# Designs tried in a protein design chat: VHH binders against SET domain-containing protein 9 (SETD9). Part 8

Target 1, 299 residues: SET domain-containing protein 9 (SETD9), of Homo sapiens (Human) (q8ne22)
Amino acid sequence: MPGRLLRGLWQRWRRYKYRFVPWIALNLSHNPRTLRYVPEESKDKVISDEDVLGTLLKVFQALFLNDFNKQSEILSMLPESVKSKYQDLLAVEHQGVKLLENRHQQQSTFKPEEILYKTLGFSVAQATSSLISAGKGVFVTKGLVPKGAVVSMYPGTVYQKYEPIFFQSIGNPFIFRCLDGVLIDGNDKGISKVVYRSCNGRDRLGPLKMSDSTWLTSEIHNPLAVGQYVNNCSNDRAANVCYQEFDVPAVFPIELKQYLPNIAYSYDKQSPLRCVVLVALRDINQGEELFSNYYTIVS
Below, E stands for the ipSAE of ESMFold2; O stands for the ipSAE of OpenDDE; V2 stands for 0.75 times the mean of E and O plus 0.25 times the DockQ between their complexes.

## First folded at step 1 (VHH)

Design f06 (framework vhh_vobarilizumab_d1)
Fold by ESMFold2-Fast, scan of step 1:
Structure f06 (fold): chain B 299 residues (1-299), chain A 118 residues (1-118)
Amino acid sequence: as target 1 above (299 residues)
Amino acid sequence: EVQLVESGGGLVQPGGSLRLSCAASGRTFSSYAMAWYRQAPGKGRELVAGISSGGYTSYADSVKGRFTISRDNAKNTLYLQMNSLRPEDTAVYYCAADTGYIEFSDYWGQGTLVTVSS
């Protein structure tokens, strides 16, 4: 009966809040992934910030070392405090001499997804979704994702609550709304792509990039940077990942920032860069598609 | 390594204008984000304005619309144009070459005094 259903709906809505953003509402009927409900007793985090940081540093350090021949050129132009961390590797790279241990012969450059597998025990990639409506989805392509693992990152331009995003928001299903009103525009096309590239060109330390722009190309350097393609859960597809917000700490290594797939729309030295990770809600097997929950997790 | 030297400070009347300059030594100026900080007597240092290596600017709310930060990479010089000055703008102004993060130490100048008084 209607009266009983309405009472249940009122009790549910009393537990949740949605912050209205006019242009986000324009996309609601066509793509609910821009909609996020906040429970009144919510916790937005399923793992610690230290676990997120540890995972990102582990993956990014492995990517950096895998590309060391190119990174050594960049390091030569950075302060001594950064170069000294890699002094032994720089000495080996500059000699060009094969060691008796055959180190140069055993060294190989791996694909980013292979580095992810070697680092975390699984790999993920975008492919055609299992949903009949087609479009992109994200799959576990190798290995096993354990519960609590960081499996992906939501790339894109980070907008503070007060910053203009109007034209980028029209018909854009890839805008993620954080609990504090921060928006992330993960669209890889149109004006969104131009904005991200412009910000990436703005924020450089000489030859060192402060963000990853390769998620906008076919040759992705950070294999985690596919989060915008994860489809929403439904009655027929249970969620197996959830979104978790993460602020990049001041102690984050400068030479690894090039792998962060996010950039602030406005330069603000005092505010940490906002990132969003996707965290596994259960063990996820090889071949499974990722489906996200846009509801905040309650412990 | 970068060495920074500020100039252009002085006494100015309320409503007046003043232009600060910061000269950087070395060939790395163009690779750094640059910023102006200020410290009034008995207060901590606060960020006034910042400019990225690509020229994007940001300002503290207290100075928006009055101050303009700019850079000349050919001259290795950072500028702060200060208009509509107020007594509360009185402070020692510091130039900083900024990496934005603890992994890189900021390079600081010695400061230049700005006094807004009639």
Scores: ipSAE 0.000, ipTM 0.127, lowest interface PAE 19.5, mean pLDDT 76

Design f07 (framework vhh_vobarilizumab_d1)
Fold by ESMFold2-Fast, scan of step 1:
Structure f07 (fold): chain B 299 residues (1-299), chain A 121 residues (1-121)
Amino acid sequence: as target 1 above (299 residues)
Amino acid sequence: EVQLVESGGGLVQPGGSLRLSCAASGFTFSNYDMAWYRQAPGKGRELVAGIYSGGTTSYADSVKGRFTISRDNAKNTLYLQMNSLRPEDTAVYYCARLGSEYDHPYYMDVWGQGTLVTVSS
């Protein structure tokens, strides 16, 4: 027969539907970010999946067009159905090459953070946190973040609920646990970095990358891919963003997959790629640091 | 009935050693991942060490290099060898079974009653 302690634990687990993976449990006391549960009365989504998709496509399309000189080379190797979407731009680029033969007239590209600002009305970046012990944090560097905006993405290798997560889980504060038990390892160092790069190399379609690996470098291409550096809320710092899970639909444009900062650990064509976004709980002003609610959304 | 019973706790001097045992009954011990947790006075429970059914182990940074988790499937027993004990290791130590059910494969669904370890001069 179970003791009083076990009965109390059963009531707790039934209420929160919380799961421990042995390796993840080792980090629980050091990073509440891996602790996520949904009481029956709580909502786990602030905005619709269509709104998330629309935002990601808008940003990724703008990043693609900003880098069109390099992307046009990749387009030449893709099916006509993809190339036809960019016919007008390919024609202009061919004319531009001829008309701007003199190097002084070459068009400049914008930095990814500038594209984000032009596209969504704000920009975010990692910097030293306002919290003395936290190291890195994420700040609104320009513009205004409106309530309900996708502010950031949680990058990293995606592990299905039954997949082993090896030594990279030990002492790793950047593992995010999804409600269904899917894990995302957003650590930019050590074996976690090696694993992500290996998976990225595995999933290439010729010269086309199927995920963004630049979040592991100093030259980030997707400026949203900083979510693992967002600190948890506290008594002194109220939450202004929350985590929301998103599955990439099968109809996602192949040429834009290179901006997704997530990749599956195991090659599985039957399961959609899991992503995690951070969504604004209120309007957030320029200069403010982002703080996440690591429990769940309370309506 | 499904039970976990800890033993081996006691008073020990700093730098000393203790071996904790957990006797499991009422389930197929070899099929389950197992863990040791501890709770110091006035604090929440923390994971100390885990061992998979296949024998792979993991440790909290605070005990790494000092503690060793092991299992004897023939005796349905889990062990925690504790070396170089420090005053901050003072806690009630709990054996726990990690779930293997399809819907909840890693829930901690069974706990022992606990055994007290006091490290003091």
Scores: ipSAE 0.000, ipTM 0.105, lowest interface PAE 21.7, mean pLDDT 76

Design f08 (framework vhh_vobarilizumab_d1)
Fold by ESMFold2-Fast, scan of step 1:
Structure f08 (fold): chain B 299 residues (1-299), chain A 120 residues (1-120)
Amino acid sequence: as target 1 above (299 residues)
Amino acid sequence: EVQLVESGGGLVQPGGSLRLSCAASGFTVSSNYMAWYRQAPGKGRELVAGISSGGSTSYADSVKGRFTISRDNAKNTLYLQMNSLRPEDTAVYYCARAKPFYSSGTLDYWGQGTLVTVSS
């Protein structure tokens, strides 16, 4: 029939079908999100690293300021270069706390999803998917997501390509494979949860946490840390977001690292921390569910 | 028992106006996120407009400035005012409700739809 062209496509399909690690093959029936494809001619990045960094710093700074009464305690243990950034706020807070202590005590903070809305003009959250057979999905719960916005982050433990992932890979549909072979284990249950918490405890600087662990709980501090629940696109559900890899620069503010929902499995100071963000491919309206368009082929 | 019933669809010439209504029963529209979706022949369903329990509104780029979503709490009815209609607005329009209390983005009930045809 159509000869060599169809045989070539079938040979590539046959190779793709069998070019994955055994644990991914076992998990494909549960969650095809473990298989990611990025076309050769497509850009791996929709927005610049500077845009990603700017967005994360803007959101994390707003979260930090919203929780300033607690964060001011931690600032006392940080270098003067960090404390000096908040001198005006520290002076006002110390006077404010003194006044409140003498009369009515009033302390109010906004919920993280409200901070996200005030900061970026939208909010997102996990909920039951619009797909009748699917479990969880991620929705725009308030506002408007403009094209090119960072809408979520893929949380979890980061494994370099030479690092063993052990039994966490078995039956786990929440492992994201980066193009360079780095893996992110975003499973919020079982051994994956224990590993993440262990690494988070390891990397503490006194009372300061170096990564966010609240995505493992019902009280999420970083409202972007829901990316593992975003469903794949299909013929009847068009993609509106895509995955983008981001390396945390060395200059990243130490007091804001507590909001990063990723942690390295091994304590290696030479490698930057890998994060993965989801970026809007178009304007996304309130009420819409997020669907991803990328596939990563594993060997 | 939750029910959504759309009405107000019909045939209009380009540049004309229509107002769609969605009568709700079994719940209060002011307590939930409500939305209008549409589906053109041979195309997928798309979000047109949404309104939160707090009254915040959102619109698809294709209808911004032309369509207005609103509600009448006394009548427990959701509306979509459609102005400057174009042939590409031809579709079946659906009213939808999001789950109460937890999420404005999770849809749990839909109406049966009302047809809007924009042509001569």
Scores: ipSAE 0.000, ipTM 0.103, lowest interface PAE 21.6, mean pLDDT 76

Design f09 (framework vhh_vobarilizumab_d1)
Fold by ESMFold2-Fast, scan of step 1:
Structure f09 (fold): chain B 299 residues (1-299), chain A 121 residues (1-121)
Amino acid sequence: as target 1 above (299 residues)
Amino acid sequence: EVQLVESGGGLVQPGGSLRLSCAASGFTFSTYPMAWYRQAPGKGRELVAGIGSGGSTSYADSVKGRFTISRDNAKNTLYLQMNSLRPEDTAVYYCAVYDWETSGPQYFDYWGQGTLVTVSS
């Protein structure tokens, strides 16, 4: 095979960016299916980073306050600059602990999906897909999703473009590819699950976790962390959500990081944590399944 | 094949209560979201309450705090507990199953005959 011919093939394939890597990385003989063109310099954004951040902070703050009895214990390990934000609530908790010490009562007022509904006006959950062969899907279970809303997050271990991902990529349909080459491994089983839990254990601040690991369990704390189960659009199912990349800013509250369903494979303090959200392309009503575009063409 | 049979409707005075039941058969009840709809005389059908396969619930603003939807997967039965009933709650009540093929404003197919609830003095 001459070098010029190989160069032409690589340039052709370089113009195709799949959101999920295992197919494109391992099988060049596939007939690529592309439904959308995205210029190489495009960020593919539907809403502003400020709107994404505002939504995440609103939901995570509500989850934190709903679980304040447990969170007040964790706050005791955090700097005064963090504790001072909650001093009025901590004073009530200290009095409550004194009064209820013989009861050992822990009050949970609302389920996470109910908190999501109260904060955004809708809830989402995974269930059996409307597609016979797809297994899981994600549905709007309550309320109305308005156009432009953040409806879900793509959980998993974040690999930088220079970091190898070998064994986890084999037969794994849950590796999301960002436009800049960053990968997110959202597989909830096998080696991928072990890797995520290891990274979560590495990046703790005492009892405070720096990422959400409950998406790997049956008891999900962040109800948005179901994005890996959203199915691809088809001729019979139009896309109603789009993937959008988001970098967590340095000013993100440390006590709320426990709700982020992403963690870096190798900790690089100079790079922001990459997250991926799914954003509504239209109003989506209760009972509808979410469908996404998962691949693009780039020049 | 799919059958939904509603029961429990009747005449009740304002402020009273009723419990509606829907007996389901012909499908795997526990895996499907279910809902209660109603249709008042001269009006279109409206969603009253919904319940997901996992037990998450939703309510129309007009009934929130007064009605409670629940399901018993072992008995294949859907319930609607209706408290503090008002004259405007007068309607035929239908239970429905989510149509997995629907992506528009109609999310559920109606298979039941309905049960009449009349709230009057």
Scores: ipSAE 0.000, ipTM 0.088, lowest interface PAE 23.3, mean pLDDT 75

Design f10 (framework vhh_vobarilizumab_d1)
Fold by ESMFold2-Fast, scan of step 1:
Structure f10 (fold): chain B 299 residues (1-299), chain A 121 residues (1-121)
Amino acid sequence: as target 1 above (299 residues)
Amino acid sequence: EVQLVESGGGLVQPGGSLRLSCAASGSIFSDYAMAWYRQAPGKGRELVAGITSGGSTSYADSVKGRFTISRDNAKNTLYLQMNSLRPEDTAVYYCARESLGDYVYGTFDYWGQGTLVTVSS
């Protein structure tokens, strides 16, 4: 993000926030969740961090291997400790290239949603919600989601509680609030989209991406990155998923970071990257829409 | 670094008045919503009054009509004028600043050390 643009946006944000702060206060009686004090130690987890990490690594590893013909180029720039993990596959790939030198284009073998099905036993996708006029929703498109499964991720730019969040926070229903005050802006339009893409470009290592930006497009590479489209539960639609916070560990494989649909707003990176997953509260059948019960999204 | 320092607490008889002050340092006070909370012995902290950067106010039903929250942005100071004090107003009073983000989130990121208000005969 250019310093001049950032300063201009901050000055506009302050004027806008001043104008609308009285309106926000007047809405207290309509939104009883405002002015709530949440202790920092209060974390509600339905599965372990190890289970979340294991699931993400399993899916991301499968996505990486499915696209290995293109990913082998990236491995050439990575440390030997990373390349050694794929040594046998690199040997096969190099032999294949030599035998088929007339091939013009490298191809992915399966669509991302098929990889998700092969690895976890189910697939999910966004579609028109079953709720009248709700717009998008997220459905189980294939297989069975077992209770306790990671079923999607909440994509977007991660703001620490001490970091300014600009115009994009006003009237934006896709801002997820974590218990410690960290915010995730999952809006796929306008300024939010530009901010995410700028951060993604900032953090590249040559051809190696440090986050997934494809959730901003029609061609999604990480099929889990649809969590912002999950609708809240209602009187006639019970919740079947809940939100769970997850911090990416320092040991996370560098070649798989390209599938993480989150990026830190701040360049200093003093804190671990915060992600949010959606976890199944019961077995969910093919054809069912996902509904959340954790009221952390500002609407 | 942001620091909030409360003052003005003390012992007062029922029906009396006190004015609490909260001095803020190290931050842009004028752009933040501010609030007063209180905690009586054996109870959790409860919201008493809130004020937005634009000056719009909100009060708990138990203090409405008796307490007035105000701010002086030039002095970076928050005030709570407490009139017609009752024994049930006895508590430690805390100044709090709204966290960065939308006021709708209701999360406060800075607290003062508190000032004790005792209402007794």
Scores: ipSAE 0.000, ipTM 0.101, lowest interface PAE 20.7, mean pLDDT 74

Design f11 (framework vhh_vobarilizumab_d1)
Fold by ESMFold2-Fast, scan of step 1:
Parts: sequence; C-alpha cells; structure tokens
Structure f11 (fold): chain B 299 residues (1-299), chain A 119 residues (1-119)
Amino acid sequence: as target 1 above (299 residues)
Amino acid sequence: EVQLVESGGGLVQPGGSLRLSCAASGFTFSSYEMAWYRQAPGKGRELVAGIYSGGRTSYADSVKGRFTISRDNAKNTLYLQMNSLRPEDTAVYYCATSDEYLGFPEDYWGQGTLVTVSS
C-alpha cells in the first residue's frame, strides 16, 4: 500500500507516461540535453528568426561560392531562376584557366573555418574540452563573437514528438529536446549515424543533397555543425551561449539546403524543418570554450 | 589593409627576359594560394601560373618551360621569372591572392604591371 508520497510520485509518473517517452527516463542522468526547463521569463527567443535566417544564408552562400567549381555542375540541373543568381560567376568560370586544372575535387582556396571567419568575424571548432570529464568541447578559434551572434548549430535527425526513437536513445548523450517535444539526435556514431545517412539518401535529388552529412565525418563542410559538443556550464565555467529553436522557411534557397545539418526522420512536405542554433549570451573572445545553460523539464 | 604591389614590368625585345615581383601586405601570405594572371588589350584575364601555399605549381600551356613562378613566404613576395619572351606575351600582368571564381568582395588583385614585348 503506497503512502501519500508514493501516490504523488505515481500520479506524476502517470501524467508523464504518454508525454515523455518511457526510455528517456533510462538516460535522464546521462542526457541533460533531453531535459529542458525554460523559466517563463526566458521563453522568448534571444534573437529574431530573421537574424538567424540572415546569418545562415550569409554563411551558406559563402560556403557555396568557395567551392563554386563543384557547385556549377549542380546548378546546371536547377531552374533558370536559381542559375540567374550566379550568372556573373558562371561567366567568370568559363573565361578563366583555373589555378590548378582539376580543382573540382572539393578543394577550396579556404577551409570552412576561414570562410566562417570572413563571413561572421569569428571561427569555432571542436577540440579537447577544458573540463576533465567532458571529452570534446567547442572553442572560439579566431576573432570575436559578439553578443547575439549565431555561433553554432545542433546537427542531427529531427524526430516529431510522437515518433519512435527507442534504440537511438539508449546510452545517447546527444539527444536534444525542443520545448514542443521535437527531438534532435546529434550522435555521430552507431545507429544514429546510419539513420541520418538513410534519411539523407531518401531526400537526395540526384547529385543535389537536401542536408549536410559531413558533420558525421572528420571533414566538416558546415563549420557551425558542432553544437552537440558544446558542454553544459559548471561550477568553474559560466554559460556563454544558449539554445534557440528555428524553423527553416519554405523560401530557403534549394542550392543551400546541402549545408543544413538537420533532416526530418519522416518525410512531411507540410511541416518546416526544425533546426537549433546556439546564440552568444555575451561577447566571447578568441580562445574561450563555449558553455551552454542546460534546462531541466522537472521543476 | 590588404595590398598587392607588382613591379618589374617594362619594354623588352623578343627572346628577352623579365622578372616580376609582387609585394604582399595586410594578410597571412604563407596561408594563401597565389597566382599571376595577364590581360592583353581587348581580351579577358587568363591564368599564367599558380602556386599553392605548399609550393606546388601550375602553368598555362603557352608559358610552360619559359616561365617560373616562385614565392618567398619570409618576405611576403611572389615572383614570376619570364624567359624567351614573345610578342604574344604582351599584356598587363596581375598578382592575385584569391581564385576569381570565389566571388568574395574581398578578393585581392594588384593594380597590374605592363609587359610589352616588341622590337
């Protein structure tokens, strides 16, 4: 016969039985990113959706132009309305003798991190964390991150709130839970990696990719796609970034979708693709590690 | 402030030699790919020779065996040694830090140096 305390716990558990997937409870202490409690006063976005979109378009456009010799082949398959945006660059490419003939093998004149620096005034990369228990972390490697800047993206497969994620959730510290119950699986290993690659293959239009899969490798094309390695704040490290949800608008350029490090688990043309960005809470200097505020769903 | 300053151009007779220099400042020269382009009157710019940060080189077929591109990273200087010059080599020669296909507004070109090959 349970006491009053045990009855309260049972009623609380029963309330969450259909809202929280039961297997999330198996990893509560190991998956802090699946626990998100946002105080009422912090439910508002730090920056506008227009600022997020503007930043992503600026970075992705720069990445596209940096390897234009490869991208020009993809442009040949796209409508004239898309090709006309790049008419000047197509003309230049046809006129010139290239620096090294056969530069079409994704060899850019700049590394992705240098493109990020040219575009936003800073670069970020993963490295060994300053925290002894954390493994990997993310650092500002060059420049200055101003308060309110998009500094990273949380990559991975996007699951709607009622879609099954059982096997992928077991022992997985990289599942991010959005406020509306959408999950993002940012694990670069095991079944999570296989699922992302399968979804990427499903949505591919010939040589045109609808998502970035390079975050699953050591040769990352989108240098923002390192958000899953940002550590939570600690006693010795204050938070300097926070998570912000962003839905990709229908107007998003088709030729730039290849740089989005997220893909929907189930094919649904009606719903926008969910992304998550990390936004600077203060100016962050070169050499500093990024630390996020974590939120718990339990009050 | 990024600057590329070419020098060494001039008038030379067919079969003669010239050495062009490009003094670079305001950026990390050793990290950039460098190239020499030329533009003859009424024609578009064409790549003459290129050199990667690692020292690997490439040449247009018209100049292979006659021209040599080199760099001195300690001095932030790019060179083009031009031998056995022909009237067809007459052009304004430009030093560049970026591939012209990148489309960045910060692509860096020098002002050019005129090379005239005539008797």
Scores: ipSAE 0.000, ipTM 0.098, lowest interface PAE 21.5, mean pLDDT 75

## First folded at step 2 (VHH)

Design d2a (from d02 with D31R; framework vhh_enristomig; at its last look DockQ between E and O 0.01; V2 from the best seeds 0.00; counts 0 for: pae E 9.5 > 2, framework grips, placed apart)
Fold by ESMFold2, look of step 5:
Parts: structure tokens; sequence; C-alpha cells
Structure d2a (fold): chain B 299 residues (1-299), chain A 120 residues (1-120)
């Protein structure tokens, strides 16, 4: 009997071992030369990774709490410490809303753009660009964007340097190339859309979404996820944002992953998920269109 | 020890139906979310459907309108009614107890699986 009990514990430990072996160890074991090249922090970053992460968590938590009635079932699958965190955050937010006299108190949820404004002091949205050709652009719709603020995220499927991107990269104007050769396909149409949705479904953990697919629709849940429509600067339109690469920590809060507008093409989690944010190079006023340098290395 | 035992798999023609069952033991079945997952040959395991402890259901987009999850807490049994089956539904189907550790990593509480084959 004691041997049968120890056998049960050994089988559980063996199963745990295979499920929770560190990603780095698995990557080095199977492909030891797959480590990514990262440029010096001073070369490509206007703000720290910690500041990027802090901003994303702040916005994503606000979006989650705004939609809490629809999402409370997710928390029942998580440890009590996580559940109590969001119960406390919800109680504080509801008290603040009840103290304010405004029309938004009449509804249980706000539009994502309003949540962005309440959280960061500004909001952005896509609209017809001020440039000839009537393409889309991204505008500051409300508030003032301070220099150094995270203003937007570049959505899309993430391909590592060695992964095949045949096919969608030919003639695709929404391919963003990271400094180390990582590619992000931000096209919200055609095969690019199909691939992203397939990867999103592949990575679902039960009822939990591991990435945001709503940037592919007319009803986006993460209002930052419009960066693929930020136009490049020109002689007549100076850049007011730059791109900054960001790797998502492996232990990113699971309930907030639904707002990440990026997903890795490969199911193998050998490397961190790459995201790209757009960071303000100066104060940006309400009504201004965003313009970027496509590749920013040193300012 | 948590046990999850799937049954009801088999061979079926396109457009046909099957009902899968999962017998659960070793835990208080009525208090937990239980899910179906599937794994096709050469593919990664994917989520199919989940039912909450209170009976609320959700489904992967690929199976919405064709599959129905249900539970019988008196029998400690989870069900998956599959209809309008397609070749793409061919897979080993697994029942899983949805529990995560403090970091959000899933525990490995899975059944042995039951094979569903839909002839092309």
Amino acid sequence: as target 1 above (299 residues)
Amino acid sequence: EVQLLESGGGEVQPGGSLRLSCAASGFTFSRYYISWYRQAPGKQREWVSTISSGGSTNYAESVKGRFTISRDNAKNTLYLQMSSLRAEDTAVYYCAKEVYDSTGWPFDYWGQGTLVTVKP
C-alpha cells in the first residue's frame, strides 16, 4: 500500500516535471542556438521595459474590471489570492464610480476608449488619415499624450527569425520587422487573419483566451491595438511616436493575456512573446495624427 | 487520486453524431469546472468546451452550434454531445479538471482519452 501511494506521488511529480520544465531549458535542449539577439537597451528603448509592463498591466486591469460581470467565471479557476486581488480592485473602482455624478455611472461597462482615457489620460482610435489616398491612420481622440507615454501596440502574429512566413509576407504592407529579425504580421485581412485566429484558438486554456483576437473585428476590446494603422513619417509629417520592442514576461497575469494583441506562430513556447509598443516622442495634442519612423534604433 | 475516464468514442460518417462521457472520481466533481480537449494526429492539444460548476457553458468557435457540453453532478459525469461531425473533428478527446497553481500553470488532471474518427 505505501508503495502504491508513493507510485501515485511519483507519477504526479513526473507529470508535473514534463508540464513545468523551464522554457529556457527545453529551448536549449532542442535548439541551443535559438537564443535571440537583443540590442543594447540604450539603442532602441525610450522607456524601460518595467514602465512598458506597468502601463500595459494598468490598462489591461482596468479593461478587465470594466467587464467584470462577464469575466468573473474566469477567476473561479484561479487561486484565492488572485481572486481576492480583483475583488478588492473592483470594490475600490465601484466606490469611485458611485461617488462621481456622470452619465457613465448608469451602465455597468464603459467603452474601451473611455477606459483608456480614464486610465492614461488620453485615448486613441483609427480613422481616415489626413494623408492623400484615404488610407487609415491613428489619432489622439481625447486628452493629451505626454512625452514617453505608451500610446499604442502593434498587433499581429509573431514569427521567429527561422519560422516560415511565406507566404503572407509577399506584398503585405503590415509586416513589422524587429531588430533581431522577429516579424509581426499586423494584416487584419485574408490569410493573415486566418492564421492569427487559428493560433488564438490553439493557445486557449480552457475558457481562457491567451491573446486578443478582437483587433481583427470592428469591436476591439484593447483600444491600444491599432498600431498597424499608424502611418510612417514623411518630409511633411514629422514622427511623433517611435516603435519599442517588448518581451512579455513568462508569468504575465493569466487573466490579462486576453488583451495582448500578439500571438506566437509556433506553439512551442521556447522564447518570450514579442510585443511592439508605440511610445510618444513629444507631447501629442488632442486631434493629432500619429506618425512613426518604421525602424527606430537610436534617437 | 483524481481519475477521469472517457468513453463513447468510435468511428462515424461525416454529418453523424456521437456522445462522449467522462466519469470522474477522487474529487468533489460539482465544485469544479470540467473541460473537453482534443488532439488530432500531429497537432497540439486544443480546447473544445468547458462547463462551470454552476452549469454555464462555453465552446471553441470551431465547434459552436455542433457540440453541447453537459454535466450530471449526481453521477459525477461530464458529457459531450457531438453532431454534424466533420473530418476535422477526428481526434483523441480528453476530459480535464480545470485547476491551476498560484502562477497560473495548469495541473495535469487529464483522462486517458477516447478516439473519435470521422471518415473523410
Scores: ipSAE 0.011, ipTM 0.391, lowest interface PAE 9.5, mean pLDDT 76
Fold by OpenDDE, look of step 2:
Structure d2a (fold): chain B 299 residues (1-299), chain A 120 residues (1-120)
Amino acid sequence: as target 1 above (299 residues)
Amino acid sequence: EVQLLESGGGEVQPGGSLRLSCAASGFTFSRYYISWYRQAPGKQREWVSTISSGGSTNYAESVKGRFTISRDNAKNTLYLQMSSLRAEDTAVYYCAKEVYDSTGWPFDYWGQGTLVTVKP
């Protein structure tokens, strides 16, 4: 009799795609509402890859334009056609602002969070969680998050299934497991931080940063790169966001890669960079904390 | 080839309603964000509304509460229901799909537009 129960548990376990490896064993039995059921056919995607890409490019482009004056070295490496496109965008933006701000020409650089709000109609930021002892959480700080919107990115070093992550995984609550076994280490401390920085340095092409390392600091350039702090839902607090995997296309503006908060552990030019975004499951109001389902069952 | 064809424009009185349509072809309509833009005479083109593949919607502040974007994936058609129209809503309305060039640069593919005139 105990063997059948164990087999049933094991079979159920195999159906569980664990988003966070270290937390798998302890909480499954206590919080059934924390489980997300995804049809096999949907491959756990709430929105299309195209929509994800579009959102990211829109935000990254806006960030780039906001910091345009700091991008001179990068711009020097770009084709004239691309430079011209950015100049055109700036011209349009300034024409819109000049109508409003006759006053101080100070090209006021906006905070990344403000850029996010201007671009997507909402902003998110990390703050102390409403959950006791949870530490940090992520909140909608401004605006309304519409259902289906990308609200955050899970930053970190990306490991292929065959790559060793043993040392980085010890005591690390920020290991995210993708459906195909790819792991993302979203820890911003210790060995994880060192590894990410090392990889970031490795992949740097002169002035071109191929990933964002600012998520490891207090001054983040990509305001979406806070997904590692999204807490798990509870019986009392339903999930309002979900994780979705996204492979960065081979064709991606090189000047915008500096905002990608993910980097591959191995220098494998053949594999697309895996990112994980968080997508809103419903409308989320200003002031609400984001909660995700750590566990997804693919049926 | 991506094609977008707007229709439904016309003359309407202030406070009136109008429904625009955009017929899309040349791509898997259901997988993409689709947007409405408008351009008033002598003004720059401005964003009006976007709807995601999942049905998430966003609106410019100027049209929020008055306009409703929707889509019919089976018909590959985008809609814009406009209500409480104002003189300032007079513009050519364009349907747009975001596309990417060979460098990954995003740009919008536009239809020919449909004229909406709000006048007494």
Scores: ipSAE 0.068, ipTM 0.529, lowest interface PAE 3.2, mean pLDDT 84
ESMFold2, look of step 2: ipSAE 0.000; ipTM 0.216
ESMFold2 (binder alone), look of step 2: mean pLDDT 79; pTM 0.794
ESMFold2 (binder alone), look of step 5: mean pLDDT 80; pTM 0.802
OpenDDE, look of step 5: ipSAE 0.020; ipTM 0.492

